VHH binders against p49116. Designs and how they scored, part 50

Target 1, 238 residues: p49116
Amino acid sequence: EGPLLSDTHVTFKLTMPSPMPEYLNVHYICESASRLLFLSMHWARSIPAFQALGQDCNTSLVRACWNELFTLGLAQCAQVMSLSTILAAIVNHLQNSIQEDKLSGDRIKQVMEHIWKLQEFCNSMAKLDIDGYEYAYLKAIVLFSPDHPGLTSTSQIEKFQEKAQMELQDYVQKTYSEDTYRLARILVRLPALRLMSSNITEELFFTGLIGNVSIDSIIPYILKMETAEYNGQITGAS

## First folded at step 19 (VHH)

Design D8
Fold by OpenDDE, look of step 19:
Structure D8 (fold): chain B 238 residues (1-238), chain A 121 residues (1-121)
Amino acid sequence: as target 1 above (238 residues)
Amino acid sequence: EVQLVESGGGVVQPGGSLRLSCAASGFTFSRYDMSWVRQAPGKGPEWVSSITGRGDVTLYADSVKGRFTISRDNSKNTLYLQMNSLRPEDTALYYCVKGGYYPWRKTFDLSSQGTLVTVSS
């Protein structure tokens, strides 16, 4: 069998909506986040191993790990997205909600902590200077996680995860041979992804989705949508 | 040239049912996701439902979920919308739209005539 990932899977280019508004409103945030989500899902569906798992397993797998994939995408695309500005805008919007007494003190704390965790994670990844190959392999490791409840074909998923890990190891050894512990430093960041709430992420970034659809509902659609149309929609922005 | 022709609209009582059809031509129908969009009087367009090119996955607005069913027959280049348990708030011109669901999509190509659905007592 060939490698799990090819050079085509390393490319991860997010196209932001243009122009950027003076005020980052909910719509801009949602569109930006949605574009990243779509890109992440399309990346996943472009992997032959992912396709080999079948539709049901694919959908279940992505439903289980979309938040982690999304978060890795945020980290990878933080500069292009101006993530710090987006997060600041989210906080500002949240404060407005607070003033309107729409959130409990505990919920406010949870949401603020989540934003903090997101920022810290992205900062940590930036400090590590993670390259495109490493991100691709990390996303693959996260995608092919067999330890989510309710998954089928867990043996096959595990196999793919191991393959991703091995390829990452080989890449790091080859590219960063002078840094003996780079692989470990990279992998040790993955647990932070599991500490982040998918519900809060959805609330922060995906409020205002047309039709009030859930990420859970949109995932199978993104995975099966026609790619030609998708490419046309993201080029040149709205 | 892309052509979309909607049909099946009419007047129904609350709780009634209608089935809309859209005849598509001018493009390879099966290679495109399709959507239904509606526009009520005095309101902006509202996305209703989308279906993938192959017809294997559907998506619905919360406002119609459980009541409407989108489907397609690629051999006939036809899109369908089965509407059950209709409500007065479902009254609108319904448009067939080439293209799928995008969360940020606020504008739709409503160049077709649409089909009018009126739900009233």
Scores: ipSAE 0.892, ipTM 0.948, lowest interface PAE 0.5, mean pLDDT 94
Fold by OpenDDE, fold request of step 21:
Structure D8 (fold): chain B 238 residues (1-238), chain A 121 residues (1-121)
Amino acid sequence: as target 1 above (238 residues)
Amino acid sequence: EVQLVESGGGVVQPGGSLRLSCAASGFTFSRYDMSWVRQAPGKGPEWVSSITGRGDVTLYADSVKGRFTISRDNSKNTLYLQMNSLRPEDTALYYCVKGGYYPWRKTFDLSSQGTLVTVSS
């Protein structure tokens, strides 16, 4: 009955591999992306409302929106990740594949457009200067989207989404009172997330996953893995 | 001190089956994800499978998916790997590893002796 998000949900710190190599190979890209994916999913796990939906619903929900969450994460962590450099590296790798005639012309176009959309989205978010609270609420809105097919408890999901929206509105009104249309300007960016293919995102960022594991298969695992161990891994204390 | 002891390895023909076991001690077994990692001769370590602490979710490498089954008995502090339809390429030293699946993990703690699985006709 309290707020959907607390200040603890605002913190979203991505740890990158260090040092960054001069040449970003597929492995580095995949590791970076994986860290972000894990962070995003653990963030979702930390939300009481998310926990209240139950395991099956949680899994379905994340499977439906992981690409959007991941993309928001990319935008939020773009500087830390050196996202532009990563995307450039991805393009370079693709060029090699193109030269080897591994991709059709149509597929090349789709992939390049996807990369462009990702970069454009992240740039747009940077221009808006979205803060940590706003990102948290936007992620919550995306997470608790009831309009994905096959979801259970859609009424409850909708309720949580509305709550996220209201809290975002209140925050923006309070923090950016001089910018009357900031909320609308921010929310108008969300549709861009739906235009991006999860499959292409997976192919671009996660082709180097250990064991060639699919995102679909890893989602349930991340959602149920022991959090203490994860925390140890990201801090290097384990 | 964390101690992991693998067993169950042996020589089998292609298409055969083996069941590996790992006895764990020195930590609260149920509070940790566990993994199997293998190392073939002349190759680096390869992640095989992971299971959550509660044993409710499993994850497999594509190379073993549908053939291997990871499980655990927390009451016995034991991790298992049922290997069916074994192939020559499955030949390796198999290690039980404390910890789950992390794509950014560069090294595995292979301090245990492991158990050797040899698949040959």
Scores: ipSAE 0.916, ipTM 0.961, lowest interface PAE 0.5, mean pLDDT 94
Fold by OpenDDE, fold request of step 21:
Structure D8 (fold): chain B 238 residues (1-238), chain A 121 residues (1-121)
Amino acid sequence: as target 1 above (238 residues)
Amino acid sequence: EVQLVESGGGVVQPGGSLRLSCAASGFTFSRYDMSWVRQAPGKGPEWVSSITGRGDVTLYADSVKGRFTISRDNSKNTLYLQMNSLRPEDTALYYCVKGGYYPWRKTFDLSSQGTLVTVSS
């Protein structure tokens, strides 16, 4: 009955290793991406409405939207992550694979287009100068999407999404009252997230996961791991 | 003081099975995820498996998935690793580690003695 999000959900601080190395290897990229993934999922865990859906529904929901949530996180944390540098490094690594004839021409095109879409999305968000509140609400809208196949409790999920949308609307109206079309400009960016392949994102950012663990398998683990321990890891990260 | 004592290692033939145990003390066992890590001679530590504090979710390295099973008994402060279909490449010193799966972890706390698993024909 209360608000979907509180001020505590606005905070989204990604800790990166310091200093940034001169050469960004696959391991560095994966570590950076993993930190963001964990942060995003723990953010979701902190939302009471998310908790109310139950463990099975939560797992299914995150499995369905993790790529979109992750991408929003990339956009939000682009400066802290030096995302442009990371993407450039990814491209360089791909070039090495190309030279070794490990990829087909079609696959190369597909992957490069994906990288382009990621960069364009993040650039577009930067141009809009999206603030922390707006990102929080956008993440909530993406998280509570009822239109993914195989979901249970879709009516409840839809209700939460509507709450997120309404709260975003109210926030934008209050904070940016002179910009009558800001809400529309923000929301129109969301469809771009659905055009991005989760498989390619996983391949680009998470190939170096310890143990070659899949995102599909790690999601339920992150959602159920001890929060206190995770918080301790974050504070000792750098 | 945190204490972890591994046991159950030994020599087995390929295809054999072993069950490792880890007795934990010095901390609230149920409030921490636990992991198994192994180190083969001349190689760096390799993460094997993790389990949540409540024991409701497990995670495995691809190299052991389908063959190893991690479990825990919080009433006994004990972590287990059931190892089936063992292979020569599984030969290593196995460590029980306090803490879960973190891809950005630089090192593992291998201060315990570990338990040696040798798989050879």
Scores: ipSAE 0.918, ipTM 0.962, lowest interface PAE 0.4, mean pLDDT 94

Design E13
Fold by OpenDDE, fold request of step 21:
Structure E13 (fold): chain B 238 residues (1-238), chain A 119 residues (1-119)
Amino acid sequence: as target 1 above (238 residues)
Amino acid sequence: QLQLVESGGGLVQAGGSLRLSCTASGIDYAMAWFRQGPGKEREFVASISRSSSYTYYADSVKGRFTISRDNAKNTLYLQMNSLKSEDTAVYYCAADQYGRYRSPNYDYWGKGTRVTVSS
């Protein structure tokens, strides 16, 4: 059996909406997030192992880990996205919501903590200087996680995750041979992804575009999209 | 497409120092310096990761050359000390789109800047 990932799976180029507004409005933020989400799912679909699991299993798998994939995508695309600016804008918009008394004190705290965790995670990844190959393998490890409830084909998923882990290990050992603890430092960041609420992420990045439609509900649709349609979404052509 | 523009080349005496710069239209790349001397093939000089956490040098320049970058200025640098005649070459800036500081194949290249070391 060949490798889980190839060079074609390392490419992860996000195209931001144009033009960038002077003030980052909710629409711009949501559009940017949507493009990242679509790109992430398109990436997953491009993996032969993922395709081999079948549509039902794929849907369940992505539903379980989309937030983690999205967050890794944020970290990977932080520079292109000007993520710090986006997060600051989100905070500013939240201030408006607070003034309108739309959120409870507890909810405000939860949301602000979530934003902090997102920023901290992305900063930590930047500090680690994660490259494109490492991101690809980390995304694969997250994608092929067998420990989510309700999954089928867990043995196969576990096999793919192990393969991703081994390939990452080999890559890191080869590329970063002078840094013997790099693999451990990278992997120890993954638990932070599980601390992040998918619901809060959805509210922060997607509420302006999808309204009452949940990410869970649109995942099957996105996974069935044609490649040309994916490309249209990530470039803003559609 | 990423644009790379080298500068800082010139004539310098052996034992002297020179600092090269490479201005990039983007910063989300691992970057490297290469050089091509007269009658020689292009050879690797030094590389640096996106956030400067890792650097790598050819044995021929270790201890003499220092690669660095300022992402805020979108600029890559090569400080060259204790220059030798053998360092005479056109120096090229290169970038890897995957952020590999030890890339097997760089995707983008500058036009180069000439460094001449006189004896």
Scores: ipSAE 0.818, ipTM 0.915, lowest interface PAE 0.5, mean pLDDT 93
Fold by OpenDDE, look of step 19:
Structure E13 (fold): chain B 238 residues (1-238), chain A 119 residues (1-119)
Amino acid sequence: as target 1 above (238 residues)
Amino acid sequence: QLQLVESGGGLVQAGGSLRLSCTASGIDYAMAWFRQGPGKEREFVASISRSSSYTYYADSVKGRFTISRDNAKNTLYLQMNSLKSEDTAVYYCAADQYGRYRSPNYDYWGKGTRVTVSS
């Protein structure tokens, strides 16, 4: 049957929009986020096991976990994205909205807490020095989660998740043999992803790009994109 | 492509100290020091993770060598204390593209800097 992931699935290279503006505007942030989202979905599509689930199941699966995949992507690409700068820019934009009384106090709190959670998660992952292989397996574990409502082929999804977990375990044991608890430290970070609101993530990173269109609604379209189109979106070469 | 440039090598007496530096064109890498002595194969010395949270040392240098990095300066260091004649080697800086401080094979290598420990 072969492994769930291969070396081709480890590479996860995000190309940022250029040039970088002096002031990180909403367009730059949204474009950066969009590229990451597309890269994440393209990555998922590149997995044979994912393809084997069929289009309907794939769509449902990605709809359920896109926020988690995206967040892992943020963590993995934090350096190249200058994520701290992006988040600071987002906060600054929010402050303008706050001053204009466009947001309720409760909403402000929710958004700020979300930003904090994102930053904290990414910092924690950086501190753990998660490598490219580990990220790939973590993304696979997150992708092949059978516990989302409305999924078909849950037994098969579970099988793939177990395979991802086993491969991660083997990898960590092999690569970091002196660190007996590394696997546990890595896996224990996954619950934090479930605490993050997809709605808030969408609002922070994508509203300037898609307006009132939801990520949920565009996921099927993205998953049906041709490879050349994917490449154009993630590299800006189109 | 990542460029690595080692410096700080030289002649030192046994029991002495030396600090090596490696300047990198990028910082988002797990990095390591290797060395190759006369007539010997290249051997692992020390490695450090991207955030410096983790370090790993060869048994032969534990307690004597310290690997560190300054990401703001894009520089990797190797502090070598209590040097021995057997530490004589060309020291190489290396980086792993996947961020593995315990990489099985590093992707980028410097040209090396020579360390000679005299008795």
Scores: ipSAE 0.852, ipTM 0.929, lowest interface PAE 0.5, mean pLDDT 92
Fold by ESMFold2, fold request of step 21:
Structure E13 (fold): chain B 238 residues (1-238), chain A 119 residues (1-119)
Amino acid sequence: as target 1 above (238 residues)
Amino acid sequence: QLQLVESGGGLVQAGGSLRLSCTASGIDYAMAWFRQGPGKEREFVASISRSSSYTYYADSVKGRFTISRDNAKNTLYLQMNSLKSEDTAVYYCAADQYGRYRSPNYDYWGKGTRVTVSS
């Protein structure tokens, strides 16, 4: 068969809400994160191999991996998002929550450790200068993960993941032929994604949008949206 | 549309040094220098990744030229030392939108700056 990804799957352009407020707030952070989430879901849905798995399998895959895709998106878009500024604003808010006794000390410690791990992951990806093709293949490897519990068609999912791995290998060897260990250096970053908590991601980035409803619960709705509706959510205007 | 503007070209004696600059209307690109000598085809000179962690040089300039960038100023540099008459060319700044410091094709190009090395 043909390649898993085409050049249309490499472009990943995030547009931030405009204008950027003088003081960051929950609305700006949530809108920015929502745009990235919808861009990531649009990206996944556009892949022919993903489409071939069927709606039930697609929903199960995205429920299992949305946080890893989102985290890769944060790393890829960290500069345009001013992610370090957003995380600093969140840290300030957490300090106020301690003073007002609104969160337990253990929860705040857990959230702060997660922020540190997220910053370290994004910094390590930036230092490697992961390119747009590499990000696209890494996202595909994460998306087509066959070992999540409850999945059907795991043999086909595994074949797609192997294809993504082979295409990444070929790409890196062709493009960066003098850097023999680049593929290995890139792939060893992926296990850090398993340290990222979806419930903490929801608390950090989606508190103003979701309330008591998890991203997992809205995945089927997101995957069934019309293309025009996606474009509106990605740009913040429909 | 990214815009690239080169500067710093001129006449220099063999063995001398010259520093080229390229200002960009944005950052977040892998960038490179190319050159085209009289009656010759355009050729790769050097490239640098978005973070500057990785650089790559054509064999003909390795050890003599240094590529660098200052992302706070949106500026790419080429420090050219120990210049030879064969370095005479129009030098072009180029950028890759996908962040490949070993890009097979560049998406954006400047108009160039002329360097003449007199013997």
Scores: ipSAE 0.712, ipTM 0.877, lowest interface PAE 0.9, mean pLDDT 88
Fold by ESMFold2, fold request of step 21:
Structure E13 (fold): chain B 238 residues (1-238), chain A 119 residues (1-119)
Amino acid sequence: as target 1 above (238 residues)
Amino acid sequence: QLQLVESGGGLVQAGGSLRLSCTASGIDYAMAWFRQGPGKEREFVASISRSSSYTYYADSVKGRFTISRDNAKNTLYLQMNSLKSEDTAVYYCAADQYGRYRSPNYDYWGKGTRVTVSS
C-alpha cells in the first residue's frame, strides 16, 4: 500500500504577510497565524490516508487536533515567523492589560502560563533540531489520533497512526543512526501538545480581525476550500 | 531563493590550515560542505544541523576538519587543519531545505571556493 507520506507531504512553506510592520499589531499576528492554520489544514487534506477516511471523519479529526497541528507548525516555522518576537509583543500587551484591569488576574495567569509552555515547547524542538521529515511524521501522529471522543473508524485511524510511528522510527534510525536516543527524545515532547489550550490559542492568535470566531466552526469550510480560495488566505485577504 | 557564497580558499602548504566561510541569505537550514578534486566526482566533506547539535564528517577528514556555524551572522565555517595534497579541491557550501543534517541530496549550492594544497 506504500508509505503514509511521500516527499510531497514534507514540504511546508509558510509565506509571511508583507511588509512586516514597524510595530507588531493584532492584524499582522492574526494574518500570520491564519496562513499557518490554512497551510496545516491543506497539508492534512493532501494526505491520501486522510482522504480515505471520508469528509465527516476528516472534519472530526481536524476539530480534535487542529491546535496540536498548529502548535507543531509554530515550532516548525518559528524562525520564519519571528515567533519569539510575536510572543514578546503579546506578553507586553498582556502586562499593560494587567495595569488597566486587575479583576481578570486568574485568566491572565492562565494565558501567561500557556505562552511559557508554548515557548518551552518551541525551544525544545529547536534544540532537538527536528527536521522537516520528522515534523511531517509528528504531525501525522497527532492527526491520526484515535483517542478523541466521537470518532468513527477508530481502528483504521489507529492503523494510520501506527504507520506514521513506524515511518518516523525508520527515518530516525536511518538518518540519525549514531544517536540511539533521538526517537525517544522526540516522542517525549509530544505530551506537551496536549497541554496547549485551543481556547487560549484562539485568544492569542485569532481574536484580531474576525473577533471571537471559533476555529472549530470554520474547519469544515477550510477543508472544502478550493485551491484558488486557499491561495488567497495563504497570501493575504483582499 | 537561498543564496550561498563561499570564501576563504587559496594556496596552502601541506600540513597547514585554512578556514572557509559560507554566507547564507538567512533562512533556517541544515548545511554541509562538499568538495570536488581534479578529475573526481563531488564528494561529501561535513554537515551540521541548524543548532549545531549534530555534525557528521567523511572518514577522510575526521579529526582534521571542523564544521561550525554562527546563526547570528548566517555563516557556515569549515576549519581545515593538517591539510594534505588530497584535500586539493573546489569546496562547495550546500543547504538542505528540510533541515536534515545527513541529507541524501541538497537543494541549494554555492559556486565554490578553490583550495590548493602544495607539497
Scores: ipSAE 0.603, ipTM 0.841, lowest interface PAE 1.5, mean pLDDT 87
Fold by OpenDDE, look of step 20:
Structure E13 (fold): chain B 238 residues (1-238), chain A 119 residues (1-119)
Amino acid sequence: as target 1 above (238 residues)
Amino acid sequence: QLQLVESGGGLVQAGGSLRLSCTASGIDYAMAWFRQGPGKEREFVASISRSSSYTYYADSVKGRFTISRDNAKNTLYLQMNSLKSEDTAVYYCAADQYGRYRSPNYDYWGKGTRVTVSS
């Protein structure tokens, strides 16, 4: 049996909308986020093990972990996205809503804490200097999580997750042999992903684009969408 | 395609110091210095992670050389102190697109800058 991931799964290149506006509007943010989401889904689709689980199981997995995958993607693509700038813009837009008294104090706090968590996570990953291979394996570990409710083929999913973990372990040991605790430092970051609300992430990054439609509901369509088709839609919407 | 341009090479006396620079067209890379002396194979000198959190040095330069970077200026540096004749070489800047400061294979290279240490 071959490896879970190959070198083709390490490449994760996000193309940002062009041109970047002087003022980051909601549309730009949503489009950027949409591109990242698509890239993440496309990445998952490219994994043979993912394909082997079948369409229904695949959809269920992605529905369960899309927020985590998206967040890992944000961390990985933070530089090219200018994520700090995007988050600042989101906060500014949120302030407008605050001024209009559209949000309760508790909700504002919740959303701001979420933004803080996102930034903190991404900063922590940057400080760790997580490389492309490590990100690929971490995404695989997150993707093939058997502990979500309603999943089928949980034994197979667990097997794939274990394989991802083993490959990550081997990679880190081989590449960073002098840093014996690197693997542990990397893995302890994963729980932070489970503390983040998918609903708040959706609200912050996608509301301006999909309106009242949930990411959960569109995941099956994204998984079936071709790259060329998606690019055409994004271009047409610009 | 990442472009790397080294500078700062020259003639220096043994025991002297020199600072090399490498200007990159992009910053989202782990970067390294290599060198190739006369009649020798290219050898690793030092590497640095994207955020500078991690550095690694060849034993031959440890304690004498310091690798650093300024991401705002898209520039990699190599501060070379206590230079020896054995340090005479063409010094190359390299980058790894996957962000590995311990990369097994760097995929972008500069053209190099010559450092000559006189006895």
Scores: ipSAE 0.849, ipTM 0.929, lowest interface PAE 0.5, mean pLDDT 93

